# VHH binders against EKC/KEOPS complex subunit cgi121 (cgi121): the designs that were tried, part 29

Target 1, 174 residues: EKC/KEOPS complex subunit cgi121 (cgi121), of Schizosaccharomyces pombe (q9p7j3)
Amino acid sequence: MILPLFPETQVHVFVYENVSNCAAIHEQLISQNPIYDYAFLDAATILYKKQVYSAIIRALEDRRDEQMKTKTIHSEVILSLSPKTEISSAFRQFSMTKKSKNIVVVKIDSKLTEEEEFERLDKLVEGNRVEFSDEELQKLIDFKVLKKNYKLDPSTLENPLASILSSIALRGYS

## First folded at step 1 (VHH)

Design y25 (framework vhh_7yz9_2)
Fold by ESMFold2-Fast, scan of step 1:
Structure y25 (fold): chain B 174 residues (1-174), chain A 120 residues (1-120)
Amino acid sequence: as target 1 above (174 residues)
Amino acid sequence: QWQLVESGGGLVQAGGSLRLSCTASGSIFSDYDMGWYRQTAGNEREWVAFIYSGGDTTYADSVKGRFTISRDNAKNTVYLQMNSLKPEDTAVYYCAADSYWYTGSPSEYWGQGTPVTVSS
């Protein structure tokens, strides 16, 4: 995908369901293995494609403005999903855990095509790839987790997209 | 730069307990997430437990229910209480300070390691 504000930036997003090796992936992330330089998100936290894209755009804006709070663009994407700027809290809220079953994987600045990244990730992730679409994401979301992460109340649950996007856009300003 | 000093390792029989301590010198301890890792000969370091600056904890599946990580910010110290030790827990244990534990920001602050041997 091409972002209008960042047309030279390569962005790939992949969705995997029924992943059996999340514990092994999590250990590689904690051990700081550079092969795993991706944003690995728990699909239980992602309801819309626009949610992921809004976080990517915010992270790229922070990189452009030399205001990144984390060391990598991928960790900045994870932070940018959170309505607050505390790094450890954002990772607990949105990042893949050993208990995750469905994941969303983001790669920024890849020199590889989408097909080549898929072939690479297929070697790392033991699960079934599904389309990155609102339809597929809505099958994987955990509304209890979503409500907690974005502080949604009964009035905002009627239109969660607007509330979520507002929370991402207003991160650190409210 | 920080210095991390580990203590509390040793030889223990299976089913026994040990408490590891890691004390940091420096003024930014409370801002860092702190973790324990372990390494056996010929293998990469594996994560054991983390405690976040806010006090929340997380554990590797292999130690969950047996190990407890805690911190004392007034003493700049992180602890690992190890109960119901198994021979498989035999390793050199390392303390690390890292604000970006999950995403490959390499810890610039590692301890020198403390060996733990669990006899069958």
Scores: ipSAE 0.005, ipTM 0.203, lowest interface PAE 10.6, mean pLDDT 81

Design y26 (framework vhh_7yz9_2)
Fold by ESMFold2-Fast, scan of step 1:
Structure y26 (fold): chain B 174 residues (1-174), chain A 120 residues (1-120)
Amino acid sequence: as target 1 above (174 residues)
Amino acid sequence: QWQLVESGGGLVQAGGSLRLSCTASGSIFSDYDMGWYRQTAGNEREWVAFIYSGGDTTYADSVKGRFTISRDNAKNTVYLQMNSLKPEDTAVYYCARTSYYGEWTPGDYWGQGTPVTVSS
């Protein structure tokens, strides 16, 4: 996909359900294996496509403005999902864990087509790819996790989109 | 706010064992994932072992089967039991409140580390 504000940047987003090897993937991420240079998110934390896009845009803006707080653009995407500027907190809240079952995978600056990235990811992820859509994400979300991560009250939780997007866009300013 | 103090290092013969300790001060130790890292002069730090807040563990291939990481949340302490030590394990060992992709934030690593020397 092409982002209007960053048309030169290649972005691919994949959603996998029923992933059986999250523990193995997580081990590779901690060991900094460069083959795993993606943002691996727990799908339990993602409700909307716009949530992911907003985090990607914020990360790209921070890179453009030389304001990145993390070592990689993919880590910056994970940080950008959090309403706080604390790296460790953001990763605990949004990144996949050994116990994750459904994941959202983001690749930025790919030199490969979406089809070629899928072939590579198919070797790394043992699960079923589904469409990156609000409908599919809604099947995988955990509303208790979402509420905790964004500090949502009961009234906001009924229609959380604006609050989530505001938290991502205004990270560090609120 | 967080401070980590490592101890237990020293000189040991190849094939020997050491138990490293890392005691944390600060709030909510039990909520944080903890790791052990090591560094030799002139080289980047490398990850050794990781323990989740829930108690699950993972290890670098170079130490798998020889090292065991554990925690005691009542004492705010994380441990690294090192068995079958090799000269290649010689390094300064640091404990850290760990992050994803080996990301290190200033303030996540505290203290001087604890040096380990393994003689042949």
Scores: ipSAE 0.016, ipTM 0.335, lowest interface PAE 6.4, mean pLDDT 82

Design y27 (from y19 with L99S R100P Y101T F102E S103Y T104W R107T; framework vhh_7yz9_2)
Fold by ESMFold2-Fast, scan of step 1:
Structure y27 (fold): chain B 174 residues (1-174), chain A 121 residues (1-121)
Amino acid sequence: as target 1 above (174 residues)
Amino acid sequence: QWQLVESGGGLVQAGGSLRLSCTASGSIFSDYDMGWYRQTAGNEREWVAFIYSGGDTTYADSVKGRFTISRDNAKNTVYLQMNSLKPEDTAVYYCAAGSPTEYWSGTYDYWGQGTPVTVSS
């Protein structure tokens, strides 16, 4: 994928359902194994493709402006999904856990093609790949989790996209 | 506010043992994942061991089988039992509170001040 604001940055997003090895992946993430240098998100927290793209764009803007609060661009994507600037809150709200069953995986600055990243990830993730599309994401979302993470009320929950995107874009200044 | 205070560091001979303690002031301890990290001069902090709020533990390969992390929620304390110490274990040891994935980011809201451990050959 090509992002208009960052045309030289290679971005790949993958969705896996029915993942059986989340506990093993989680252990590799906390061990800082460089093979697992991706943003591993709980799909229960992601409703739209634009939600993920907005977080990626915000993370890339923060890297460009030398304003990253985390150690890696992938951690910055996780932070950027949160309406707050608190790192611990963002990871608790959006990152995969040992209990996750469906995940969204983001890779930035890949030197590999999308197909090559799929081959690599399929060896790490024991689950079924599905299309990165709004239709597939809407099958995996937990609206209770989404509502809590973005503080949505009944008036915004029926069409939450604008509220979510504003929260991501204006994080820390809204 | 919430503070983490480490204790139990010191000098020890190779093959010896030390027990580090980290006590949190505040009522949120039982909800947090707790970890031990270490740092040598000129290097980034390295993860050592983690204990989840639910009690599950995980260890860096370099310390697996030698170190044991445990917690006492009633005392708001996390412990690191360090056995069969090696000179390469010499570092300042830090207690941290938060999500395990915060380790990757290199930043935390709740860190201790560090306790030095020196292992002589």
Scores: ipSAE 0.013, ipTM 0.243, lowest interface PAE 8.5, mean pLDDT 82

Design y28 (from y19 with G98Y L99G R100D Y101S F102L S103W G106P R107S; framework vhh_7yz9_2)
Fold by ESMFold2-Fast, scan of step 1:
Structure y28 (fold): chain B 174 residues (1-174), chain A 121 residues (1-121)
Amino acid sequence: as target 1 above (174 residues)
Amino acid sequence: QWQLVESGGGLVQAGGSLRLSCTASGSIFSDYDMGWYRQTAGNEREWVAFIYSGGDTTYADSVKGRFTISRDNAKNTVYLQMNSLKPEDTAVYYCAAYGDSLWTSPSYDYWGQGTPVTVSS
């Protein structure tokens, strides 16, 4: 995919459901295995494609402006999903855990084609790949988790997109 | 902000023991998985030991049987007991915190400042 504000940045987003090996992936990330250099998100926290894109754009803006709060672009994407600047809280809220069942995986600055990334990632993730679409994401979301992460009230829950995007864009400001 | 402070490093003779401590402030410690990493000059940071919030542990092959990781949630502290130390264990040791999440890469910014360990032959 091509982002209008970052046309030279290669971005791939993958969605997997019914993943059985999240604990094994977690161990590989702890060991710093470079094959697993991706942002792994819990799909229970993601409702819209625009939510993921907004976090990616915010992370790329922070990198461009030399304002990253984490060391890697992938960890910056995870932080950028949070309405607050507290790093540990953002990771607890949005990243994959060993107990996750459905995941969203982001790769930035890939030197591989999308087809090569699919082939590689399909070997690492024991689950069913689904299309990165609002329809598929809405089958995997946990609305209780979403409400808590973005502090949604009953009036915004029926159409939460604007509130979520504003929370991502206004992170660190009033 | 999340702050981790390591202590207990120093100079020790080969065959000796040290206990490293890492105390957390600014967040709820008991919810976090904790790890120890080490780094020598010119090399990448390598994983040493990990303890889950539930108490299960795992170790790198290079330290298995010699090092023990443990935690005290009442003190917001994780420990690394290092026995039978070898000159090859000389490094700066860092602790890291993971919520119900995983960090893709260690960072000096939100991981501890590190505590140096020197093992003399």
Scores: ipSAE 0.000, ipTM 0.208, lowest interface PAE 11.6, mean pLDDT 80

Design y29 (from y19 with A97T G98S L99Y R100E Y101G S103Y S105G G106S R107P Y108R; framework vhh_7yz9_2)
Fold by ESMFold2-Fast, scan of step 1:
Structure y29 (fold): chain B 174 residues (1-174), chain A 121 residues (1-121)
Amino acid sequence: as target 1 above (174 residues)
Amino acid sequence: QWQLVESGGGLVQAGGSLRLSCTASGSIFSDYDMGWYRQTAGNEREWVAFIYSGGDTTYADSVKGRFTISRDNAKNTVYLQMNSLKPEDTAVYYCATSYEGFYTGSPRDYWGQGTPVTVSS
């Protein structure tokens, strides 16, 4: 996908289900292994492709405007999914944990092609890669988690897209 | 917002022991994975030990068998029991959550110096 405001930015998004090695991946993240420089998200928190792209666009806008609150573009994507501007809360709400079963992985500014990133990630992640599509994401979402993260009431749960996108786009402004 | 306060460092002889503490305030401590990191002058901060919210632990190869990480959720505190200390364990020790250590490039900005540990030969 091409981002109209960032046409030269390489963006790749991967979805894995039935991941058995989340604890091992998490250990690589805490040891700061640069091979794992991706945004690792818990798929239980992601309902739509547009949700992920909105967070990516917001993170890229913050980088462009020199307003990033975290050290890396990948951590800024994780922060940008949250309706709050608090870093620890955002990571707790959206990032992969040892207990995660399904994950969404984002890579920005890759020096590799999409096929090369597929080969690399398939070696790091012990799970089944599926299409990055609304259909696949909706099989992996946890609506209780989604409701809590975005403060959704029963009326917005029926069609939460607009509320989620507004929360991402207007983080800290309303 | 989290506040993390490290304590328990000091000067010890090689072969000695120290127990470090890190007390958290603010958010619900029991929901967080916690780790200990250390930094020597001129080097990047390195991971030492980690404890998951469920109680499982993992250790850097350099400290396996000598250090033990534990937590007391009622006190919002994580501990690092350091036994059989070596001169190469000399460092400033910091605690952090997993989410902040990797993604922010440091364990979290601290208001203090961490807790310094000096092991003499």
Scores: ipSAE 0.120, ipTM 0.520, lowest interface PAE 4.8, mean pLDDT 82
Fold by OpenDDE, second read of step 3:
Structure y29 (fold): chain B 174 residues (1-174), chain A 121 residues (1-121)
Amino acid sequence: as target 1 above (174 residues)
Amino acid sequence: QWQLVESGGGLVQAGGSLRLSCTASGSIFSDYDMGWYRQTAGNEREWVAFIYSGGDTTYADSVKGRFTISRDNAKNTVYLQMNSLKPEDTAVYYCATSYEGFYTGSPRDYWGQGTPVTVSS
């Protein structure tokens, strides 16, 4: 997938459910295994495709403007999901954990087609790939976590997407 | 695998300066990201500053412009220069080494014993 604002940057997003090896993946990330150069997100924290896209765009903008706060573009994606400026908070909020069951995987600067990237990633993730869609994400979301992460209340829950996107876009400006 | 020892804490007046040190042992220091955290009684440990293996740094908003993190790979040491200290900076300061652990609080994080910093009014 190519984003209009970043035509030279190929992006792929995958969703996996019933992942059995999140703990193993997590260990590889801790050890900084370059084969695992992805943003691994807990699907329980993701409600919309646009939420993911917004974070990706924010991260890419940060990179473009040489304003990244984290080490890698993928970690910046994770940070960009958060309304908080604290890196540790962002990762605790949105990153895959050892206990995660469903995940969203983002690849930035891919040199492969979507299918090729899937084949590569499928060797790392032991789970079932599902469609990257609002419908599928809605099945995986934990609303308690979502509400907590974005401080959603009854008023903002009327249009949670707007609230989420605003939080992402305005991080550091509140 | 890793042993971390913090030092340099103490009592300082508001507006004063303090330099913390953290000496690491066990592996190739230069390959690891290092960071400083702080914690007050009854509260969760919060990140203060990170310095990546590549030398890039990042700071919590509360300390930006006042604190500077640096490292000396030859000495396996990470430093936290704290200037313009405020009473709000009073805490036990910890250093840590990890990758994802810095962000997720993974059990794979390596922490020192901490060094107390008290800033008086």
Scores: ipSAE 0.035, ipTM 0.334, lowest interface PAE 3.5, mean pLDDT 88

Design y3 (from y1 with D98G L99P R100S Y101W F102L G103F S104T T105G S106R P107D; framework vhh_7yz9_2)
Fold by ESMFold2-Fast, scan of step 1:
Structure y3 (fold): chain B 174 residues (1-174), chain A 121 residues (1-121)
Amino acid sequence: as target 1 above (174 residues)
Amino acid sequence: QWQLVESGGGLVQAGGSLRLSCTASGSTFSSYAMGWYRQTAGNEREWVAFITSGGSTTYADSVKGRFTISRDNAKNTVYLQMNSLKPEDTAVYYCAAGPSWLFTGRDYDYWGQGTPVTVSS
C-alpha cells in the first residue's frame, strides 16, 4: 500500500518460503555486502502485513525526525518491530538466522523497479516466492515466538493485531 | 569460542570520568563489531555505543558528546571512555561482540559478565 506520510518513498516487501540458503545469506549480511542491503526478517515473527508496514512507517518517521538509533533504514525497520528500544534484543527477536526457513525481505529507497528487485532477490534467495498477504504470513508464523516477542497474554492471543500495532507505534513511550 | 571480560567499573562522583575496558579471548576480534550496553535493575538492557570492525562509531542520544568508544585490535580490547558522568549513568555495563551489528544477534550474541558503575551525586 501507499504510505500517505511518505509518498515518495519506494517500499517493496517480499516473502519467501522453504529457503535453503539462509546460512549463506546470513554470512553475506555479516560481511556487509552491499548487494544484500535489505531488511531480512524471520517469517516466524510476522503475522500481518500491517505489522511490517507499521515498523516501516515508524522507521521512516524516526529517519525524518533524525532520531534513528541504528545506522541504516533497514536495520531501523528491524528495531521498529520490537516493543522495546533495545537494539540487540530487537535484532535477536526478528532478524533471520542461519536456521530460518521462511523469510520476509524489506527494501526501502529502491533504485530499481519492483520487477527488477524480484529478479535480483530471486538470484540471492533459494526459495519459493509467495504473495505478501496475511493469508500467506499466517502459514509461516510461529505463535510461540510471536507471544514471546510481544508479551501477549491469553486474552489477546485470538486477535493480537491491535496489541502488536500499539507495541510498535508506542515503542519507548509505554 | 571467545570470552569477553570487562574491567574498570566502580564508584565515581557526578561530573567525574571512568574508563571501561573489555578484552576478548579468542581469534578474529578485528573482524567483529563491538558494543557497550547498560542495565539498571528491573529494566531492559539499553545500548550505549557501537564500533564497527572498521572503526566507525555510533552513540545513544543520552551519551553523545560525553562517552567515546574506541578499540585496539592489537590488544583485542574495546574501551568506553565516560566523561561528565551523571547519577543517571549508574548501571551494570556489558560488553557485546557480534560479526555485524546491522542484522544479526540471534547466532552471535557474545556478552561479558558486566561491570558495575555507580555515580554518586
Scores: ipSAE 0.000, ipTM 0.134, lowest interface PAE 14.7, mean pLDDT 81

Design y30 (from y19 with G98Q R100S F102W S103G S105D G106S R107H; framework vhh_7yz9_2)
Fold by ESMFold2-Fast, scan of step 1:
Structure y30 (fold): chain B 174 residues (1-174), chain A 121 residues (1-121)
Amino acid sequence: as target 1 above (174 residues)
Amino acid sequence: QWQLVESGGGLVQAGGSLRLSCTASGSIFSDYDMGWYRQTAGNEREWVAFIYSGGDTTYADSVKGRFTISRDNAKNTVYLQMNSLKPEDTAVYYCAAQLSYWGTDSHYDYWGQGTPVTVSS
């Protein structure tokens, strides 16, 4: 996908369900293995495609403006999903864990084509790839996790998308 | 700004033990993941042990079974208990507070000054 405000930036998003090797992937992320240079999100926290894209756009804006709070663009995507600027909280709320079963994987500034990234990730992730679509994401979401992460009350539960996008776009600064 | 201060390094004979401590000041310690790294002259820093804010731990294969990482959130301190030390463990040991543990190009936001450990004989 090409983002209108960032036409030079290559963005790929992948969704995997029933992943059996999250603990192994997590070990690779801790060891900073460059093969795993992606943002690995717990799908239990993602309800809409627009949620992911809003976080990506915010991270790219922060990079453009030299205002990144984290060391990497992929880490900045994870932070940007949070309604607050607290880094450790954002990672606890949105990152894949050793116990995760379904994941969303984001790649920014890939040197590979989308097809090549698919081939690579399919070798790293032991799970079933599904379409990055609102329909598939809504099968994987945990509404209790979503409600807690975005502090949704009964009035916002009727239209969580608007509240989520507002929280991401207006995160900490006007 | 965060400051990490390491202590507990020194000279020890092979087979001996040392306990390293790293105390954080400035920010909320309990919300951060903490790690221990080591570096020998001419080599890049090597990850040794990691402890999540929730208490789960991971270890490099070279130290697994010999080293134990732990934390005391009330004291803003992370520890590395090093047992059965080998000459190969000789290095400067660094404490780090994790900015991001999810990216392969992630870097720690805060590093200590380092504490030297020399294992002889």
Scores: ipSAE 0.000, ipTM 0.196, lowest interface PAE 11.1, mean pLDDT 81

Design y31 (from y19 with A97R G98Y L99S R100G Y101S F102W S103L T104P S105T G106E R107G Y108F; framework vhh_7yz9_2)
Fold by ESMFold2-Fast, scan of step 1:
Parts: C-alpha cells; sequence; structure tokens
Structure y31 (fold): chain B 174 residues (1-174), chain A 121 residues (1-121)
C-alpha cells in the first residue's frame, strides 16, 4: 500500500487469526532476531483499518521530523497507537503477548514485495491469514480492551472512530 | 557485554521505605532508557517505572505518588525509591534496559537478576 503523504514508503499490513505460536514469536522478539522486524500488534486492540493507518502516518511524520521516541519505525507505530507518549505503557496496551490469539502485523520500508512478505510471515506465524478489513477486524476486537486503551465512555461508544483517530493524531498534545 | 546488577531489596514493614539500585556495566549508559519491573510467584512480570535517557519519568498507576525512579549517569546507576510500602508490593524487582529495537511486551533487551522485596503487615 502507498500512503498519499508518504508515496515512497512501502507499507504492508497482515492479519492472522487463531495463532497457536504467539509464545514462540514472543521469544524471538525478546532475542532480537532481525527476521522478526515487524510491528506485532494484538488484534484485540484494533477496530478499524483507519486506526492502523493513522498510527503508521503519525510514526512516519515523527520519523520525517526527527521526533521519534523509539529506536525503530515499527516500535514507533506501536507507540503511535497510544493516546499517551509513555513507551512501556503503549507496548503493554497494543503489542502482541505470549497469550495473544489474533494478531495484526505491520511492515514498513520492506525490501520484499507484498507476496514475498506473505511467504515469509506464513512461515513464522502458525495461524490463518484473513483480509485486512474493518469487517474482519471487528470479529477480533475486544471492546473492553479498546475502551480501556482509549478511555472511551458511553457517549463515545456509539461512534468510537472519531475519538480513536483524534487520540492517535493528538498523542502527547491532549 | 552489558550487565545489570540490582541491590537494596529486603524485608520491611508496611509503611516503610526501601531504595533499590541498579548498576550497569557497559558503555553509553546515558543513551539508554531504563525501567523497573516486578514479578510475584505465578504472575507475569509487571512494569513499575520508566526513566528516559533525557530524565523524564513515568509510573504504573499502582505505584504513582509512592515510588520515584531516578538515574545517575556518572555512576551508571538507576534507582527506585519506594515509599509507603504495602504488602501488595511484595515481589522480585528487576532492572531492565530498553532498546526499542524489537516489539515484545517488555521492550527490553537486558535484564538484571532481580532483587527480592518482602513487605510484611
Amino acid sequence: as target 1 above (174 residues)
Amino acid sequence: QWQLVESGGGLVQAGGSLRLSCTASGSIFSDYDMGWYRQTAGNEREWVAFIYSGGDTTYADSVKGRFTISRDNAKNTVYLQMNSLKPEDTAVYYCARYSGSWLPTEGFDYWGQGTPVTVSS
């Protein structure tokens, strides 16, 4: 995918459900294995495609402006999903854990084609690929987790998209 | 290789205070973000406090107002001052270096061996 504000940047987003090896993936991430250089998100935290795109755009803006808070663009995407600029809190809120069952995987600046990334990830992730769509994401979301992460109240639950996108865009300024 | 060594743990009565220290061996300590985590038997490691290379700090809600994280770059040491201790604070406390390079829940690439803290009522 090509983002209008960042046309030179290659972005790929993948969704996997019923993943059986999250603990093994987590161990590889702790070991800093370069093969796993992706943003691994818990799908329980993602409701909309626009939520992921907004975080990617914010991370790319921070990289462009030399204002990244983290060491990699992929960790910056995770931070950018959070309404606060607290790195460890953002990772606990949005990152895949050993107990995750469904994941969203983001790759930025890939040297591989989308097809090649699919082939690589299918070898790393023991789960079922599904379409990156609002329809599929809505099957995997945990609304209790979403409400907690974005501090949603009953007035925002009827239309959470605007609140979520505002939180991402205004991260650290609200 | 980078090494982290914690000290200062022990047994204390509720309402008491302890100061934990974590000394790093290795170059460029001042460039790294540092954190404190704790773990009770049977539970996952819980984040406690974080200090950025620039000195800004953040805390878990459970310890906010009671614990203070600080660093001394000249001594390659990060501290956790624990005040108004509660029995619920009983845990093994770990110091960690945050690299931001990979996306695990902890976000850390080096851990200390841990120092036990027991708070009796």
Scores: ipSAE 0.000, ipTM 0.131, lowest interface PAE 10.6, mean pLDDT 81

Design y32 (from y19 with L99F R100Y Y101S F102T S103D T104Y S105L R107S Y108R; framework vhh_7yz9_2)
Fold by ESMFold2-Fast, scan of step 1:
Structure y32 (fold): chain B 174 residues (1-174), chain A 121 residues (1-121)
Amino acid sequence: as target 1 above (174 residues)
Amino acid sequence: QWQLVESGGGLVQAGGSLRLSCTASGSIFSDYDMGWYRQTAGNEREWVAFIYSGGDTTYADSVKGRFTISRDNAKNTVYLQMNSLKPEDTAVYYCAAGFYSTDYLGSRDYWGQGTPVTVSS
């Protein structure tokens, strides 16, 4: 995918359900294995495609403006999903854990085609690929987690998308 | 201000044991994942063991079965029990607070000062 605001930046987003090896993937991330340079998100935290794209755009804006708070663009995507600028809380809220079952994987600046990234990720992730669509994401979301992460109350539940996108765009200002 | 203080390093003979301790101050310890890393002269810092806020653990292949990481949330302390020590375990050992992100784990404010461990033949 090509983003209108960042036409030179390659972005790929993948969704896997019923992943059995999250603990092994997490160990590779801790060991700083460069082949795992992706943003691995817990699908329990993602409700909409626009949520992921908004975080990607915010991370790319921060990179462009030399305002990244993390070392990699993929870590910056994870941070950008959070309504706050605290790195530890963002990772606690949105990143894959060893106990995750469904994941969303983001790759920015890929030197590979989308098909080549699928082949690579299918070797790393022991799960079932599903379409990156609002319909599939809504099967994997945990609304208790979503409400807690974005501090959603009854007044915002009728339009959670608008509230979530505002939180991503305005993080650090409230 | 997050501060980590390591202790327990020293000189030990091959086959011996040491227990390292890392005490955290200035933040909410129980919410953080904690790790131990080591660095030898001329080499990059490498991960050794990790303990999640929920108590689950992971280990590097080089230390699996010999080292045990544990935590005491009431004391804001994480431990590394090192058994069956080998000369190649000689390194400066660092405590880190954070998650799998290298940025967060490698942050200056989230690293201890290091404690040296020397294993002789």
Scores: ipSAE 0.011, ipTM 0.290, lowest interface PAE 9.5, mean pLDDT 82

Design y33 (framework vhh_7yz9_2)
Fold by ESMFold2-Fast, scan of step 1:
Structure y33 (fold): chain B 174 residues (1-174), chain A 120 residues (1-120)
Amino acid sequence: as target 1 above (174 residues)
Amino acid sequence: QWQLVESGGGLVQAGGSLRLSCTASGSIFSDYDMGWYRQTAGNEREWVAFIYSGGDTTYADSVKGRFTISRDNAKNTVYLQMNSLKPEDTAVYYCTALSYGYPWSETRYWGQGTPVTVSS
């Protein structure tokens, strides 16, 4: 995909359900294996495509402005999903864990085509790849987790998109 | 806001044992992965052992069979039981707490280090 504000930046987003090897992936991430240089998100935290795009745009803006708070663009995407700038809390709230079952995977600055990334990730992730769409994400979301992460009240939870996007866009400014 | 305090280091004879402890204060939770690194003079910190939030453990090849990592979530404490110590185990030992999937341990979630000296 091409982002209008960052047309030179290649972005790919993948969704996997029923992943059986999250513990092995987690071990590769903490060992800093460069093959696993992606943002691995717990799908229980993601409700909309726009939520992921907003975090990507914010991370790219922070990189452009030399304001990144983490060491990689992929970790900056994870931080950017959080309404607060506290790094450890953001990772606890949004990153995949050993116990995750459904994941969203983001790749920025890929040297590969989307099809080549599909082939590569399908070998690393033991699960079923599904379409990156609001319909598929809504099957994987945990509304209790979403409500807690974005501090949504019952009325906001009925139409949370604007609140979530505002939280991402205004991170650290309000 | 995060503090990791190590204790239990000291001088021990080769073949002896030591138990290191690391107690967390602040907002560290039982859902964090915990680990131990060590640093010898002139070298970078190297990984020794990890215990994941679910209780699974991993060890560096140099310590497998001799060291055991464990945790007590009620006390926010992680332990490293070191048996059959060798002079080569002499190092400063660092406790770390990891956020899910990424090595925050290198920046904000490190203890101050506890020295271990193993005499021949």
Scores: ipSAE 0.000, ipTM 0.148, lowest interface PAE 11.2, mean pLDDT 81

